# VH-VL binders against q9h9l3, part 287

Target 1, 176 residues: q9h9l3
Amino acid sequence: PRKMVAIDCEMVGTGPKGHVSSLARCSIVNYNGDVLYDEYILPPCHIVDYRTRWSGIRKQHMVNATPFKIARGQILKILTGKIVVGHAIHNDFKALQYFHPKSLTRDTSHIPPLNRKADCPENATMSLKHLTKKLLNRDIQVGKSGHSSVEDAQATMELYKLVEVEWEEHLARNPP
Below, E stands for the ipSAE of ESMFold2; O stands for the ipSAE of OpenDDE; V2 stands for 0.75 times the mean of E and O plus 0.25 times the DockQ between their complexes.

## First folded at step 16 (VH-VL)

Design z54 (framework fv_nivolumab; at its last look DockQ between E and O 0.86; V2 from the best seeds 0.82)
Fold by ESMFold2, look of step 16:
Structure z54 (fold): chain C 176 residues (1-176), chain A 124 residues (1-124), chain B 107 residues (1-107)
Amino acid sequence: as target 1 above (176 residues)
Amino acid sequence: QVQLVESGGGVVQPGRSLRLDCKASGFTFSDYEMHWVRQAPGKGLEWVAVIRYDGSNEYYADSVKGRFTISRDNSKNTLFLQMNSLRAEDTAVYYCAKEGFWQSSAFLRYFDYWGQGTLVTVSS
Amino acid sequence: EIVLTQSPATLSLSPGERATLSCRASQSVDDYLAWYQQKPGQAPRLLIYDASNRATGIPARFSGSGSGTDFTLTISSLEPEDFAVYYCQQYDYWPLTFGQGTKVEIK
């Protein structure tokens, strides 16, 4: 049986006018929510916009951040062979410049039974904040100082557990 | 740099169908969720539909559910809106709209680029 | 469904004056609020996102403020090109919704 982890990343703006999204923090938790990885990551390109409102990233976090190439290697070793859970997880993989096998990928932003439990339209892409509030009675991403990728990864894992049996059976019946 | 060009608008009778196209350039189309937004003449803006970056999921405004189908062809950088069973109240300029920068678990669904729009007139 | 109520419906001012436009949400949308400008025959143009951040290329005379349910767009000194219709939009909840617009016109 494959082990399962949850991942969440925070991005900063690089490239022209800061419109490119680049990885600046990554957190990985195990099934029980214990932190397996949590590092600030220095993008290979100049940071134009820290996007602190969303990322929680400030200039001081980058002073001793792990260079992207090194961090990517560390992260991919953890992810290899595992079922990886995330929210809008394709963005996390894009930021890592990585493609995880679709059969081992779980995206809580695109699970109809999870939306149904929240009394939301099955095909609406719901925010992590709203699903967490509705289904776990928890407030995450509070305040204007940015998101915590540890908090978000933990919430994502707990949300997946609510539909894990049903969704794993669905995927076995309907392989991606 | 970023361009969105809608086409396919015209005058049609109620009950008929029409397909709108939106050709995108100047950005990686397959990275973004794309939207249709419409504006009836002299009126405000109404969100119509969204499609996931990979085309695997769609969501619609109640006013168009069951009649409109949003789709995309990422190999051609093209967004589509198939409009069936058209009604007079569907008369509007239809805009193709791009979301702002992508981020982790917060969806930033403001529209940083819009096409120039294509007019659909539904009249007898 | 989140209703955004803009006020006033019409704001008649002269160039050089300060314009203050309000947008009220029927429930909190945190700071997931954008402002757009639209001139006749043109598509909307993004001015402000996240309630207070100016979009690329938007002059400093435009500023946004507020959070939760009450939001304001301020144009500190109107230029001739600023006479247009302004819309707010929330993106915290589905469906995405727009305010009904505030027309800023020449007195």
Scores: ipSAE 0.767, ipTM 0.912, lowest interface PAE 1.5, mean pLDDT 93
Fold by OpenDDE, look of step 16:
Structure z54 (fold): chain C 176 residues (1-176), chain A 124 residues (1-124), chain B 107 residues (1-107)
Amino acid sequence: as target 1 above (176 residues)
Amino acid sequence: QVQLVESGGGVVQPGRSLRLDCKASGFTFSDYEMHWVRQAPGKGLEWVAVIRYDGSNEYYADSVKGRFTISRDNSKNTLFLQMNSLRAEDTAVYYCAKEGFWQSSAFLRYFDYWGQGTLVTVSS
Amino acid sequence: EIVLTQSPATLSLSPGERATLSCRASQSVDDYLAWYQQKPGQAPRLLIYDASNRATGIPARFSGSGSGTDFTLTISSLEPEDFAVYYCQQYDYWPLTFGQGTKVEIK
């Protein structure tokens, strides 16, 4: 089996009215939850909205942030050839301006057996916060200081491990 | 500027079917989760259905489950609501609504933009 | 489902007066709470999201506060165009739910 990593990104708002989501932090952990990558990232465009309530990003974090193009190269080097686990991961890839092969992607926001295990509707998209509380009895994203992408990536990996065997078998029978 | 335009409303008898359309413009339609919300005459707002950005998943209110189907065509920037087995209590103005911006590992399902709505009247 | 109870049902005030609207949730929804304004014959308009963030283009006289189960929408000084129905909405739990609305009418 291929090695797995989990990824979580934080975005800030750029462009007109800050409606463009730009990568400002990225965290990657391995199967055991060890941090492989965790960097603040400087968008190529001016930041209009730090979205701090959600992103945890503040102006001070951007002072020594890694330029986007450099960070993107570092991140892609880590992701290449891996099974990448994330929650609503399409947003992370979008922010990275990168598309990982679907066959090597695992989105914990779209795994019916995971919802079933959490006594949630199989066809509902559940938040990482709720699934983590129900299945891991752990509180994440507490407070108003913003998310921790490391914590979120670790939680995502732990959730996937709960259904890994079943889901991998399903995907083998039903390749995307 | 963001614009949502509903169409397809009208008067139908109970048990009949009707399809609503919502044409979106002014934003990247395929990036966002889309919703239907309805409002009976003189009443409050009721969430009806949601569809994932790529159409890969749907979820419904219990009041319409099994009868309504939400779908989308991202190539045409259009949201749909197929309503079957219509009932009198389905009479309402139907709004298409756009979710707020996506943030990592969180869903911000407030509605920052609404269409003007289309009226569906179910009566004998 | 999460039940949102708004109070009062009707608020009769004059232009220039302060309006205070309440929204109570049957259980905690953190700050996953939005407020909308709706005028007759129009679609709802977003006022506040995340309990206290003013939407783009919304006048400063509108403010939101609260967290958990108790939320408040405040209009510091009513303008003639502010007389309308106001709804709260939670987006922490499925299904998404709205309050029954508060009508702000001219005294």
Scores: ipSAE 0.839, ipTM 0.937, lowest interface PAE 0.7, mean pLDDT 95
ESMFold2 (binder alone), look of step 16: mean pLDDT 92; pTM 0.942

Design z55 (framework fv_nivolumab; at its last look DockQ between E and O 0.91; V2 from the best seeds 0.80)
Fold by OpenDDE, look of step 16:
Structure z55 (fold): chain C 176 residues (1-176), chain A 124 residues (1-124), chain B 107 residues (1-107)
Amino acid sequence: as target 1 above (176 residues)
Amino acid sequence: QVQLVESGGGVVQPGRSLRLDCKASGFTFSDYEMHWVRQAPGKGLEWVAVIRYDGSNEYYADSVKGRFTISRDNSKNTLFLQMNSLRAEDTAVYYCAKEGYWQSTAFLRYFDYWGQGTLVTVSS
Amino acid sequence: EIVLTQSPATLSLSPGERATLSCRASQSVDDYLAWYQQKPGQAPRLLIYDASNRATGIPARFSGSGSGTDFTLTISSLEPEDFAVYYCQQYDYWPLTFGQGTKVEIK
């Protein structure tokens, strides 16, 4: 458990039509929910769409944001050798232009026992918001001001802890 | 430019099988969740199935569960729908649809791009 | 499943007039609501996503509003090319569901 961290990233839109997802914030918490990392990140390309409704990112957050290359180095240093928990975490890794070993990755959007516990279809991909409400009786991502990546990372870790024993046993029997 | 092109539709008898293809271009196919949506003649739209970006998971509408299989080949930018045990009520234009842009923990399952559709007619 | 009820079933108007289309959800879907336009023989086209965001390339005369259970699509001044069927769609719950559609026809 002590080698486990949870990560959540927020993306903005870059490219010709803002369809390219670029990292703009990253939060990492430990097993207990303590914040290890939380930074606004400046993409290397011009931001076309802040996607504020979802990302919570505004122009003012980019004024003193950490350049992507520097932030990436800081984040990778934290993740290396850890079991990394996230929700739809492949998007976070993609935005980081980093690929964590699958054997050390835990995606709470793709854990059938977690869905079963929440009385959801095992093969359906559920949002972090819905799972958190059903299993933790907590409302996250409230309002239209955007997500809190710290809050989301903490919720993700707490959800995983609910099925950690069962899932780790499953993975031991069925390594990816 | 994003393009989705369906093929494989036709006329079949009840109980038979048919496979639909959807060729994607103009975007990174492997980054997105893909869907099938159908529309019976003169009727509204009905969501049919979804497949994860890497093909690792699928989910279906109750009306087609156990009979249809959605799959994908990311190396070929192609989405598939295998339809078995076809029924008259499966008669429809079948569209492949792309999800909106992705965020970390939210799934924005509106469809920003659609194919032109392919007609499947099930009749005895 | 979430049932989306659109009204009216048919809206008969003339070019230049204002069109107001309603979509009501059986329970709250937050702002996870999209609107589509469909013309005969064509695939649906995305107009609005997240209840009020206009899709790329969509004219300013199209606007979406609402949250929770009640949503509205407004066409401020109808153009001849706007006569079509309009669908709402929620993406907050499985399965994804559409309204039954509103036909906007020329008077």
Scores: ipSAE 0.750, ipTM 0.919, lowest interface PAE 0.8, mean pLDDT 95
Fold by ESMFold2, look of step 16:
Structure z55 (fold): chain C 176 residues (1-176), chain A 124 residues (1-124), chain B 107 residues (1-107)
Amino acid sequence: as target 1 above (176 residues)
Amino acid sequence: QVQLVESGGGVVQPGRSLRLDCKASGFTFSDYEMHWVRQAPGKGLEWVAVIRYDGSNEYYADSVKGRFTISRDNSKNTLFLQMNSLRAEDTAVYYCAKEGYWQSTAFLRYFDYWGQGTLVTVSS
Amino acid sequence: EIVLTQSPATLSLSPGERATLSCRASQSVDDYLAWYQQKPGQAPRLLIYDASNRATGIPARFSGSGSGTDFTLTISSLEPEDFAVYYCQQYDYWPLTFGQGTKVEIK
C-alpha cells in the first residue's frame, strides 16, 4: 500500500575551503522511473566549490534555482509517508537537513543481497556505477561533465527492484 | 583544523592481541567513513579496513579478515582497531585516515587527512 | 585486486629540474586516482585527487594527468622540500590499493 520513490541529490562545496556539502540539485522518481521532482537548488550559503566533476552544477544553474527552504518544503511533501530508496541515502537526508523513518528507508549501498547478485564483496559499499554496470548492463555517470541526479535516481530504483521481494521480507523479519 | 591521533601501538608476541585507538577532532566525525592504512618498515602503504559512518558495517583487506575488527564510537569521536592473532607480517605503522568531503553517489575514497601513526611490532 | 605499478622506482634529480612520475593500473580506474607525498617519519600528505585536482594548499608546481590506466604526476621545478617518496592510490574498486612508491632523491 505504501508508494515508493527514489531520490538522488547533488552537492556543492560551501564553508571553509569548500569542505561543507550543501544541496544544489534534487531529483525524485516514482517506482516506474517517472520524474516527480527535479530542481536546481540555491544553498543558503556562499558556494565555494561547485564540484562540477561530480555534481554537474555550474554557476548558470544557480541563476533560476529554487531557494533551499522552499525546495526542502516541496521535497519533504513528496517524501512524507513513502518508502524512499537511495544510494548512500544518509547523505541525501543530511543535505536536506531531514531524517526519514528508518522503516521507510532503503539504501542500495547497504543491501548485502544486492552485492551478492553483482558478485561483489558482501559488506563493501559499492558504487552506483559499478552495481548498475554489473546488474543492469548500463553505463551511467558517463563523461567528465558531472552526474545526473535523474539518471542516478532511476538506476537506484531499478537496482532495488532486483532485491525488493527478498529485502522487504528481511525487513519484516528484522524491523529496524 | 582536522586532527587524527593514533595510540595503542607497542611490541607484542605472535598470537597475541592489541587495540589501537584514533581520536578525531576538527570535523564532523559521524559524517565520514574512516579507514586504517598500514605501512611495514621500509615498505609501501596497505589499506587495512573501513567502517561505515554510523558503525553499522565494516570491510577488511583479505590479509586481516577474521583477525582484525574495526569499530567506532561516534559519541567520543574515536575509531578503533582490535587486532587479534597477530602475526609477524602485521608489523607496521598503523595510520587512521579520513576520506575527503562527502558527496551523494560519488564515493571519494582518497585520504585528505592522516594521523601520525602508531607502531605495532610483532616479534618473538 | 587492482595493481598499481609506479615507475621509476627511484628518480635522482637536482633542485630546479622537472620530475615526471608514472603510475599504471592493471585495469581502468577512470579518474579515481590520488597521489601522496611522504617524507621519512611522517604520514602521507595528499597532493592530487581525482587524477588531476590539486588538494588545498598544494603548490601549483604539482600537477596530475591521465585517466583509465596511465597516470602521471609532474613537479615542474623541484624545490628542496620535494625530495620524498610519492605514492599513487586508486579508489575505483575494492580493495583500495597503492602503488609501491617512487623515491625522488637529490642527485
Scores: ipSAE 0.786, ipTM 0.915, lowest interface PAE 1.4, mean pLDDT 93
ESMFold2 (binder alone), look of step 16: mean pLDDT 92; pTM 0.944

Design z56 (framework fv_nivolumab; at its last look DockQ between E and O 0.83; V2 from the best seeds 0.77)
Fold by OpenDDE, look of step 16:
Structure z56 (fold): chain C 176 residues (1-176), chain A 124 residues (1-124), chain B 107 residues (1-107)
Amino acid sequence: as target 1 above (176 residues)
Amino acid sequence: QVQLVESGGGVVQPGRSLRLDCKASGFTFSDYEMHWVRQAPGKGLEWVAVIRYDGSNEYYADSVKGRFTISRDNSKNTLFLQMNSLRAEDTAVYYCAKEGYWQASAFLRYFDYWGQGTLVTVSS
Amino acid sequence: EIVLTQSPATLSLSPGERATLSCRASQSVDDYLAWYQQKPGQAPRLLIYDASNRATGIPARFSGSGSGTDFTLTISSLEPEDFAVYYCQQYDYWPLTFGQGTKVEIK
């Protein structure tokens, strides 16, 4: 079996009204939850909205942030050839301007057996916070200081491990 | 400028079917979760359905589950609501609504933009 | 489902007066709470998101506060165009739910 990593990104707002989501932090952990990557990232465009409530990003974090192009190269090097686990991971890839093969992608926001295990509707998209509380009895994203992408990536990996066997079998029978 | 324009409303008898369309412009349609919300005459707002950015998943309010189908065509920037087995209580103005900006692990399902709505009247 | 109860049902005030609208949730929704304004014959308009963030283009006289189960929308000084129906909405739990609305009318 291929090695797995979990990824979580934080975005800030750029563009005329800050509606463009730009990568500002990325965290990657291995199967055991060890941090492989955790960097603040400087978008190529001016930041209009730090979205601090959600991103945890403040102006001070951007002073020594890694330029986007450099960070992207570092991240892609880690992801290449791996099964990549994330929550609503299409947003992370979009922010990275990178699209991982679908066959090597696992989105914990779209795994019906995971929802079933959490006594949630199988066809509903559940938040990482709710699934983590229900299945891991752990509180994440507490307070108003923003998310911890490391914590979120670790939670995502732990959630996937709960349904890994069942889901991998399903995917083997039903390749994307 | 973000714009949502609903169409397809009208008067129908109970048990009949109707399809609503919502044409989106001014934003990257395929990046966002889209919703339908309805409002009966003189009443409050009721969430109806949601569809994932790529159309891969849908979820419905219990009041319409099994009768309504939400879908989308991202190549045409269009959202749809197929309404079958219509009932009198389905009479309402139907709005298409856009979710707020996205974050990776958070779903911000407030509605920053709404269409002007289309009226559906179900009566004998 | 989460039940949102708004009060009062109707608020009669004059231009220039302060308006205070309440929204109570049947259980905690953290700060996943939005406020909308709706005028007759129009679609709802977003005023506040995340309990206290003012949407783009919304005048400073509108403010939101609260967290958990109790939320407040305040209009510091009513303008003639502010007389409308106001709805709160939670987006922490499925299904998404709205309050029944508060009508702000001219005295």
Scores: ipSAE 0.745, ipTM 0.918, lowest interface PAE 0.9, mean pLDDT 95
Fold by ESMFold2, look of step 16:
Formats: structure tokens, C-alpha cells, sequence
Structure z56 (fold): chain C 176 residues (1-176), chain A 124 residues (1-124), chain B 107 residues (1-107)
């Protein structure tokens, strides 16, 4: 069985009118929730909007942040060959400019059994905050200072564990 | 610049069907979840449906579940709304709407761009 | 379903006056609240997102405040083009819902 990690990223606004989402923090945890990687990352282009209320990113975080190209290399080395779990994980991969194999990708925002366990419609895309509250009885993303990608990656892994056996069997029968 | 153009509205009788199109330009269409929002004449706004960026998942307001189908063709930058079993209360201007920026852990479903709308009138 | 209640239903004001529009949610929506302006025959225009952030191109006279259940849109000095209907929208939980609107009209 392959090793499994969870990832979460925080983005800032770049590009025209700040509408492009660019990577500014990435956290990776292992199956037990231990932090394997947690860095602030300097995007290669001008930051138009820090999006601090959600991202937790402020100008001071960028002063000593790891340049994107270096951070990407570090992150991809960790992800290669592993099952990667995330929430709306396609956004994390877009921010990394990377396409992880679908067969090794797990997206907690798109797992019908997880929604069903939470008494949510199977086809509604539920927020990490709401799933974590319903299924783990835990409040995440508390306060107004922005989200923690470590906290979010840890929550994502714990959510996946709730459906891991069922979902891995499903994927074996229904390869992506 | 971002542009959304709806088409396909018209007058139809109750129980009939109609398909709406929304042509998108000025952004990478396949990166965004897209929505339909409607407004009955002289009334407020009502969210109708959302479709995932890749078309793999849809969710609907209770008022339209089982009758409406949202879909997309990312190769044509086009969003669709198939409306079946139309009722008088479906009479509205239908807007195509684009979500703003995305954060992996935040649920940010406000609409930064709207089309000008297409009128659907359901009347005997 | 999260109900958004806007008040007042109508504000009758003169140019140059301050407008204060209220939106109250039936449960906390954190900061997941947007404000839109709509003029007759036009699509809604985003003014404020994430409770307090001005959208691109929105004049500084528009400001949003609040969190949780109580939100305010303030127009510090009304211009002739500001007479319109204003809607709040929450995006904390499904279904996405809008308030029923506050009409700001010339006195």
C-alpha cells in the first residue's frame, strides 16, 4: 500500500485585478498528522491581494518566504509516488502548477460516502469547516486572522480516515 | 475582459421545456464553478444551480431539483441550463454567474461577474 | 436554509446623504457575505465580498461591515447613480441565499 499524505495550500491574489490564485503557503502532513512540510512561499509575480482574512498571509510573511520554484521542487519531491489527500485538491495542484495522477488523488470535497456520513446530500460540495464540525466535532478556521494550512491538512486527513476503507475499495472497482 | 452572454429565453407553455446557453469569454472557463441565478419580474434573486469546474458534479435548489439540469462544455466555453416541466413560477430573468477567486479551504461562492440575463416566461 | 432579512425595505434619501443598509442572517455566516447593486433592466453588480472587501472598481463611498449574523452596507455620501436596489447574499452554506432587497430611492 502506498504512503499517504494530506496537503493544504493558502493562496494570494495575483494577475489582473487579483483574480489569479497563487501559492503563498503549503502544508503537508503524514497519515498520523505529523507535519512534513510547512512553508510560506513567495509567488513569482506581484501580489495584488493578500486575501488575509482567508489566507492568513500578510506582507511580513513574504519577506523570508521560500521562492516558488524552490518550494515547488521541495513539495513535489514529497508528493511523488504517494496518495495525496486534499479538500478541493485541484486548486492546490493548480497553485503548484502540477498534475498528480488521478489514481493517487483523494478529494474530501467529492467523496459521496463522506457526505452521507455527515447527513449531507451526496452531491453537494461541502466546506472543510462544515464537514469537520459535523464529523469530527471540531471547529477549524476559527477567528479572523485567516486559515491555518496545517490545521486544515490535519482535518482533511482525519476526514479521509473515516471513509478510507470504503473509498479505496470503490476506487479499486472504479479506476479514475 | 470577462463576458457572460445568456441566450435561449422565450415564452413557453407550462409543462414544456427550454434550454438556456451562456457563452463565456475573458477568463479560463474550465477553472471556475459556474452558477445559474434567477429573478422573477419585480422580485428578488434566487440561486438555481451550480456545476463543478470539470462538469463532474451538480447541485440544485430544491425548487428545481428533478426538472432542471445544469451542464457545461468546456471546449466551447459554454454553460447550459435544461429546463423541463416548466411551471409559471419559473418565469424569471435567468443569469449566468461566475464565482470569484478560489481558496482551497474557504467556501467563497460570491459572484464577481454576471451575464445580462435572458427572460423566460411560462404562461398558458 | 439561511434566511437573510434586509432592512429597511425602502430608503428615501437625497443625494449627499449617508445610507445605512442592514442584512441579518438567521444563523452565523461568518464573513461569507456579499453585497450587490442592481439598477432597473441591469444585472446585479458586485459591491462587497467577504463582508468588507470592495470589489474591483467600486468607489470608496461604499463600505461593508459586520460578521456572523449582522451586516451593514454604508454609502457615505449618495451620488445620483447610487439610487438602486441592494441585495445581500450569504455563501456559508447551501443553498446560497439572497436577502429580499433594500431599495434606495430619491426623496
Amino acid sequence: as target 1 above (176 residues)
Amino acid sequence: QVQLVESGGGVVQPGRSLRLDCKASGFTFSDYEMHWVRQAPGKGLEWVAVIRYDGSNEYYADSVKGRFTISRDNSKNTLFLQMNSLRAEDTAVYYCAKEGYWQASAFLRYFDYWGQGTLVTVSS
Amino acid sequence: EIVLTQSPATLSLSPGERATLSCRASQSVDDYLAWYQQKPGQAPRLLIYDASNRATGIPARFSGSGSGTDFTLTISSLEPEDFAVYYCQQYDYWPLTFGQGTKVEIK
Scores: ipSAE 0.750, ipTM 0.904, lowest interface PAE 1.5, mean pLDDT 92
ESMFold2 (binder alone), look of step 16: mean pLDDT 92; pTM 0.947

Design z57 (framework fv_nivolumab; at its last look DockQ between E and O 0.88; V2 from the best seeds 0.75)
Fold by OpenDDE, look of step 16:
Parts: sequence; structure tokens; C-alpha cells
Structure z57 (fold): chain C 176 residues (1-176), chain A 124 residues (1-124), chain B 107 residues (1-107)
Amino acid sequence: as target 1 above (176 residues)
Amino acid sequence: QVQLVESGGGVVQPGRSLRLDCKASGFTFSDYEMHWVRQAPGKGLEWVAVIRYDGSNEYYADSVKGRFTISRDNSKNTLFLQMNSLRAEDTAVYYCAKEGYWHSSAFLRYFDYWGQGTLVTVSS
Amino acid sequence: EIVLTQSPATLSLSPGERATLSCRASQSVDDYLAWYQQKPGQAPRLLIYDASNRATGIPARFSGSGSGTDFTLTISSLEPEDFAVYYCQQYDYWPLTFGQGTKVEIK
């Protein structure tokens, strides 16, 4: 097994206008796609917008949700020392109020060889949905009930595995 | 409140260069993808360019690719558009625009805030 | 690129009347569709995002509907300040694209 995990988070809106993205669910999978972590998380501030269409989060999910500080500790314990793969992962880390080392971070939204493989512009930031469809022939984020962070984390890991060798070599030659 | 203020527009001859600035305030500038959108006189809206939150990546419309460069200075909350080899068809009001809120991997690229725009006129 | 076609080009109505604006995409953009209002000499203003979500501060008389290729902006009862040009915009595919606009003018 590789020292690698993939992460995907769902956020809700907090703050005066609900424009602050607060962590409400986090899913982590290993290299094989096995779920290591999947919890609903209670933000420290009042939720103004559940963003259900995207997050899949509803009020009932927050009733027994894990408090943010506790969840953060659990998640950081899993991530520490590992290569962490995500899609637009800076958003996940932001929501976690956590900074993972750049040398141990892999963002599938910013890997030119992955875009090239998908016949997409190398310098364009592509959605996880589009890349997954083109490269894995799989539909994700279907419907209007919100995303599945487990499904998205698994897709992210599978996409990275397609370019892992090439990209790791590139990073070795060009460390961030 | 969110404010975007463009500057740098003016009248230039074809083949010349011009740089536009956009000063942002009222939000965490470094958290958001920023865009330029332009509008020729009496015409519709045309997306021009986008830059990643940390400036690590850029993407352009075909009409400006190779001639325009989008950049940003997060320490100054400022977005830039360097326009080289200007053409008559580049004549337009240029708007800087802020992306909507981020949600994981969705990339919701609607524009919730716009600047007032700055006019660029390219004529002989 | 995704082509967005708006109709009608011009809509002439009186205050108090219902306005229905159409936006059709050349292929499905899911619900990654926004609507903007623009008045002369002003920047566009976001009205609707994600096809049906009203932006902050937008009056309830504005509503958006649709998914896939067919979208509609509805103004239930036109106010004098609603006479303007309206644009749809998709953000599912690169490059980002706008419709050509619908002008809502006073009859």
C-alpha cells in the first residue's frame, strides 16, 4: 500500500450572507479507494446556507454531526505524513483550516498531463465531473441531491493513478 | 462590501500595448479565481481570461491568446491584464469579475461581482 | 464552444406585465447557468445562478428555471427599473460563454 490518500470535503455557508465556506462533511479514501474517514461535521458558527444542491447537506445531518475541532483532529491524524490527493484541494484545506506541505499535496485540477490525457487544454482547470467522464467513463455528481464526497474522493484517486508515475517524476525534477 | 475598480483604459493605436488594473476590496482576494470580461460598444459580453487564486495558472479565450496576459498581486489585492498587439476588435469596456463561492470540485464560475469597467479604444 | 441563444431579441412590455426570457444551449450545461441584468452605462448585475437560485438582494419577482439545454428567466411583474438587457451565461464548459442578450423595453 502506498502512503497516499484522497480527500474530498463538503461545505456549507456561514457568516452574514452565507458566503463563508465551512466544513460540513469530509471523506478520505486510501490508494485502493477504501473509505478511511467519512463524517458529517458541525461548524462552529450558525449555518446560513446548507448549499444542499451541491453539498448534499441537510439539517438532519447536523443533529449528530462531529464538532469541527474534534473532526479536524481526527482528519489531521490521517493526513499527517501522507501524500494527499484532491481536486481543487486548496478549498478542502481552507475549510479544514489546515495547511498540508506543498511537496506532499497533489491537486488533480492542476496537473497538465491529466488534462492532456483527457484531450483538454493543459492550462485549463477542469471539473472533476468532466475528467472522470472522459478518463474513467463514469458519471459522478449526478442529480440535484448533492455531491457524494466519498464518490468524489474515489474518482480523484483513480484519476491521479492514471498519471502518477509521470507526475511524480516531474515533481522530483521540479519540486514545488 | 465587495468592490472592484478597474483602471488603465484609454485610446491606443493598433499594435500598441496597454495594461489594465483592477483593485479589489471587501473580500479575501487571494481566495478567489478572478476573470476579465469585455464588451464591445453596443455588443454582448465576451469572457477573456481567468487566473487561479494563487496565480499559478491562467487560461484565455482564443481571441486573445498569445497577446493578453492576466496576472495578479495578492499582496496588493490587484488584478492585471497586459494587452499586447492590440487590434481594432479589442475595442471594448473591460470588466474584472469575481467568481462565485467555491464548493469543493464544482468550479461555480458565475460572476457575483463586477467592476464598473474601463474603456479601451483601439483606433488608427 | 457552447452557444447560448436567447429569445426573443427584444421584448416590448408595459409595467406590471409578466416577462418570460428564454436561453437555449447548444448542448447540456446541467444547471451551470447564470442570468445577468445590465442597464446602459452600467456593469452587469448577477440575478440568478445555478439556473434557479436568486442572488443576494435580488427581488422575488425574478425567478429562473430549467436544466440541460432550456432555461427561462421570469419577471412576474415588471417594474420600471427592470427595463434593461438580460444575458445568460454558462459555466459548465470552457470557454465560458454568454448569450447574445434580450432587451426588455417599455411598450
Scores: ipSAE 0.664, ipTM 0.899, lowest interface PAE 0.9, mean pLDDT 95
Fold by ESMFold2, look of step 16:
Formats: structure tokens, C-alpha cells, sequence
Structure z57 (fold): chain C 176 residues (1-176), chain A 124 residues (1-124), chain B 107 residues (1-107)
């Protein structure tokens, strides 16, 4: 009954020495992997480090980027009432300055059955890249141009579907 | 400004237990995954354990699994290592280590700050 | 487990000389590779992360290069404070592993 979406965000460095992570791109896909949202987002504070190797964000992307407050409103409207899937998703919510209900949150970096399926240690925090390669036989995050949040959100949803029945049953028995 | 201070090291006999503390300051402790790394005297570095930012998950090197327990108290900005069934090969300086900045789909597990370490000597 | 092999084990050089330190991984670690300096009685100090990025406060004479399995730390002109042990560390896959170290010492 509840709709499910996957989210992935890219961050840039702000604050002293660029060590604060601020939202600069967000992508949301539906259960079938169709893109519901994909925007570059202008942080409200000065960008010190674009972190392009990881974020894929460059100065040109910020020229027409959606201001953070507007983007946040658009994103939260999409997330409200839905099961939200992500990888290390607490960082995405932190960048959004938002706390999604734990009962509606799924984190593919912290699902023991998913690790078991990949023949990985059950309690290790595995990267999206490695899980995707092992379980979906796909290479993501290829090259040095930075990650694609669309590609990563799509991979995250496909990974969750591999354990969805088992994990939803587990959470029903063990409410967060 | 970032500071990590280990304590609790000492000399113990094999089979005994010891608890290490690491007090953190100068950063938001609850934002970061924290690690223990050890170095036997005159030898190289060996990763020991990691704990999730909220304390909900831990992972260990094979050499210490089942004997060591990493934990944290975010209200006290403190990381712990409970070491049980100590062996001579556990003799080392134990360092508390902080990961660098975080990113949602990339785990950048290099260590930008280290404590000065606390010596554990297991000697019969 | 990803094994990192550093060479040479010891590098004996004079101040002002160029030091080249190698780290080879048993499988690709992409650019998830860091370098640390450790002086006697001190904790390690981060020099390079992501294979080539200098950490905050690290002098320009330190540079890192490489990707995949072959990595290099270069010190363009050795200063007296650079005589130390250097470690590489990979963070591509568990467990996190370090190389065995290269000691850079005064000739």
C-alpha cells in the first residue's frame, strides 16, 4: 500500500576548510526506477570545495541551480508519507535538514540480509559500488567525473527489491 | 582543535581484560564513524574495529572478533574498546582515529585525525 | 583482504633529494588510497587522501599519484623533518589495510 521511493544526494564542502557537507544535487526515483526529481541545488552558504571527484558538481552547475529552501520544499513534498530507500541515508537527511520517520526509512548500507546475499560479512557497511557489482553485475560510479545521483538512486532501489519481502517482514516483527 | 585522547592502557597477563577510552573534542562526535587502529612496537599499523556514528553497528578485524567490543557514548563524546581474552600478539599502541568528511554514497575511510595512543602490554 | 606492498623498505637519502615511495595493491582500489607519515613516538599524520589530494596543512613538496593498483608518494625536496616512516592505506574494501611502511632515513 505505501509508495516507495529511493533518494540519493551529492554534497559540496562549505564552512571552515570546506568540511561541512551541504546539499548540491538530489535525485529521487520511484519503485520502477523512473526519475521523479533531479535538480542541482544551490547551498545557502559559500561553496569552499566542490568535491567534484565524488559529487560531480562544478561551478557551472550552480549558475541555474534551485535555491536550497525551494528545493527542500519540493523534495519533502515527494518524500512525505512514503517509504524512502537510500544508502547511508542519514547523511542525505542531514543534508536536507530533515528527519524522515524511522519506520518509513530503509538503508541499504545497513541491511544484513542484503550483505548475506552478496556473500559479504553481515554487519560490514558495504559501499553501493560493491553491492551493485556483486548483486546486480553492474559498474556504477565509473570514471573520475563524479557520481551520478540518478544512477545511484536507481541502483539503491534495485538492491532493496532483492531483500524487500524479507526485510519488510523483519521490520514488522521488530519495529524501529 | 580536533583532539582525541586515549586512556586505559597498561600491562596485563594473557587471558585478562582491559578497557580503553577515547575522549573526543573539537568536532561533532556523533556525525562520524570512529575506529581503533593498533601498532605493535616496532611494527606497522593494523586496523582493529569501526563503530557506526550512532553506535548501532560494529565491525571488527578477524584477529579480534569475539574478543573485542567497540562501543560509544555520544552524550560523553567517548569511544570505548573492551578487550577480553588478551593475547601476547595484542601488545600494541592503540590509536583512536576519526574518518574524514562524509558523503552519502561514498565511504571515505581515511583517518584525518589520530590520538597519541595508549600502550597495552600483554606479558606473562 | 587487500594486501598493500610498499617499496623500498628503506630509502636512505640526503636533505634536498627527491624521494619516491611506491605502494602496490593486490587488487584495484581505484583511488581509495591514503598516505601517512609517522615519526618516532608519534601518531600517524595524514598526508594524502584519495590517492592525490593533499590533506590540510601538508606542504606542497608532498604529492601523490596513481590509481588502481600502483601508487606513488613523492617528496620533491627532502627537509630534515621528512625523515620518518610512511604508510599507505586502502579504504576500498574491508578490512581496511595498511602497507608495511617505507622508512625514509638520512644517508
Amino acid sequence: as target 1 above (176 residues)
Amino acid sequence: QVQLVESGGGVVQPGRSLRLDCKASGFTFSDYEMHWVRQAPGKGLEWVAVIRYDGSNEYYADSVKGRFTISRDNSKNTLFLQMNSLRAEDTAVYYCAKEGYWHSSAFLRYFDYWGQGTLVTVSS
Amino acid sequence: EIVLTQSPATLSLSPGERATLSCRASQSVDDYLAWYQQKPGQAPRLLIYDASNRATGIPARFSGSGSGTDFTLTISSLEPEDFAVYYCQQYDYWPLTFGQGTKVEIK
Scores: ipSAE 0.740, ipTM 0.901, lowest interface PAE 1.6, mean pLDDT 92
ESMFold2 (binder alone), look of step 16: mean pLDDT 93; pTM 0.947

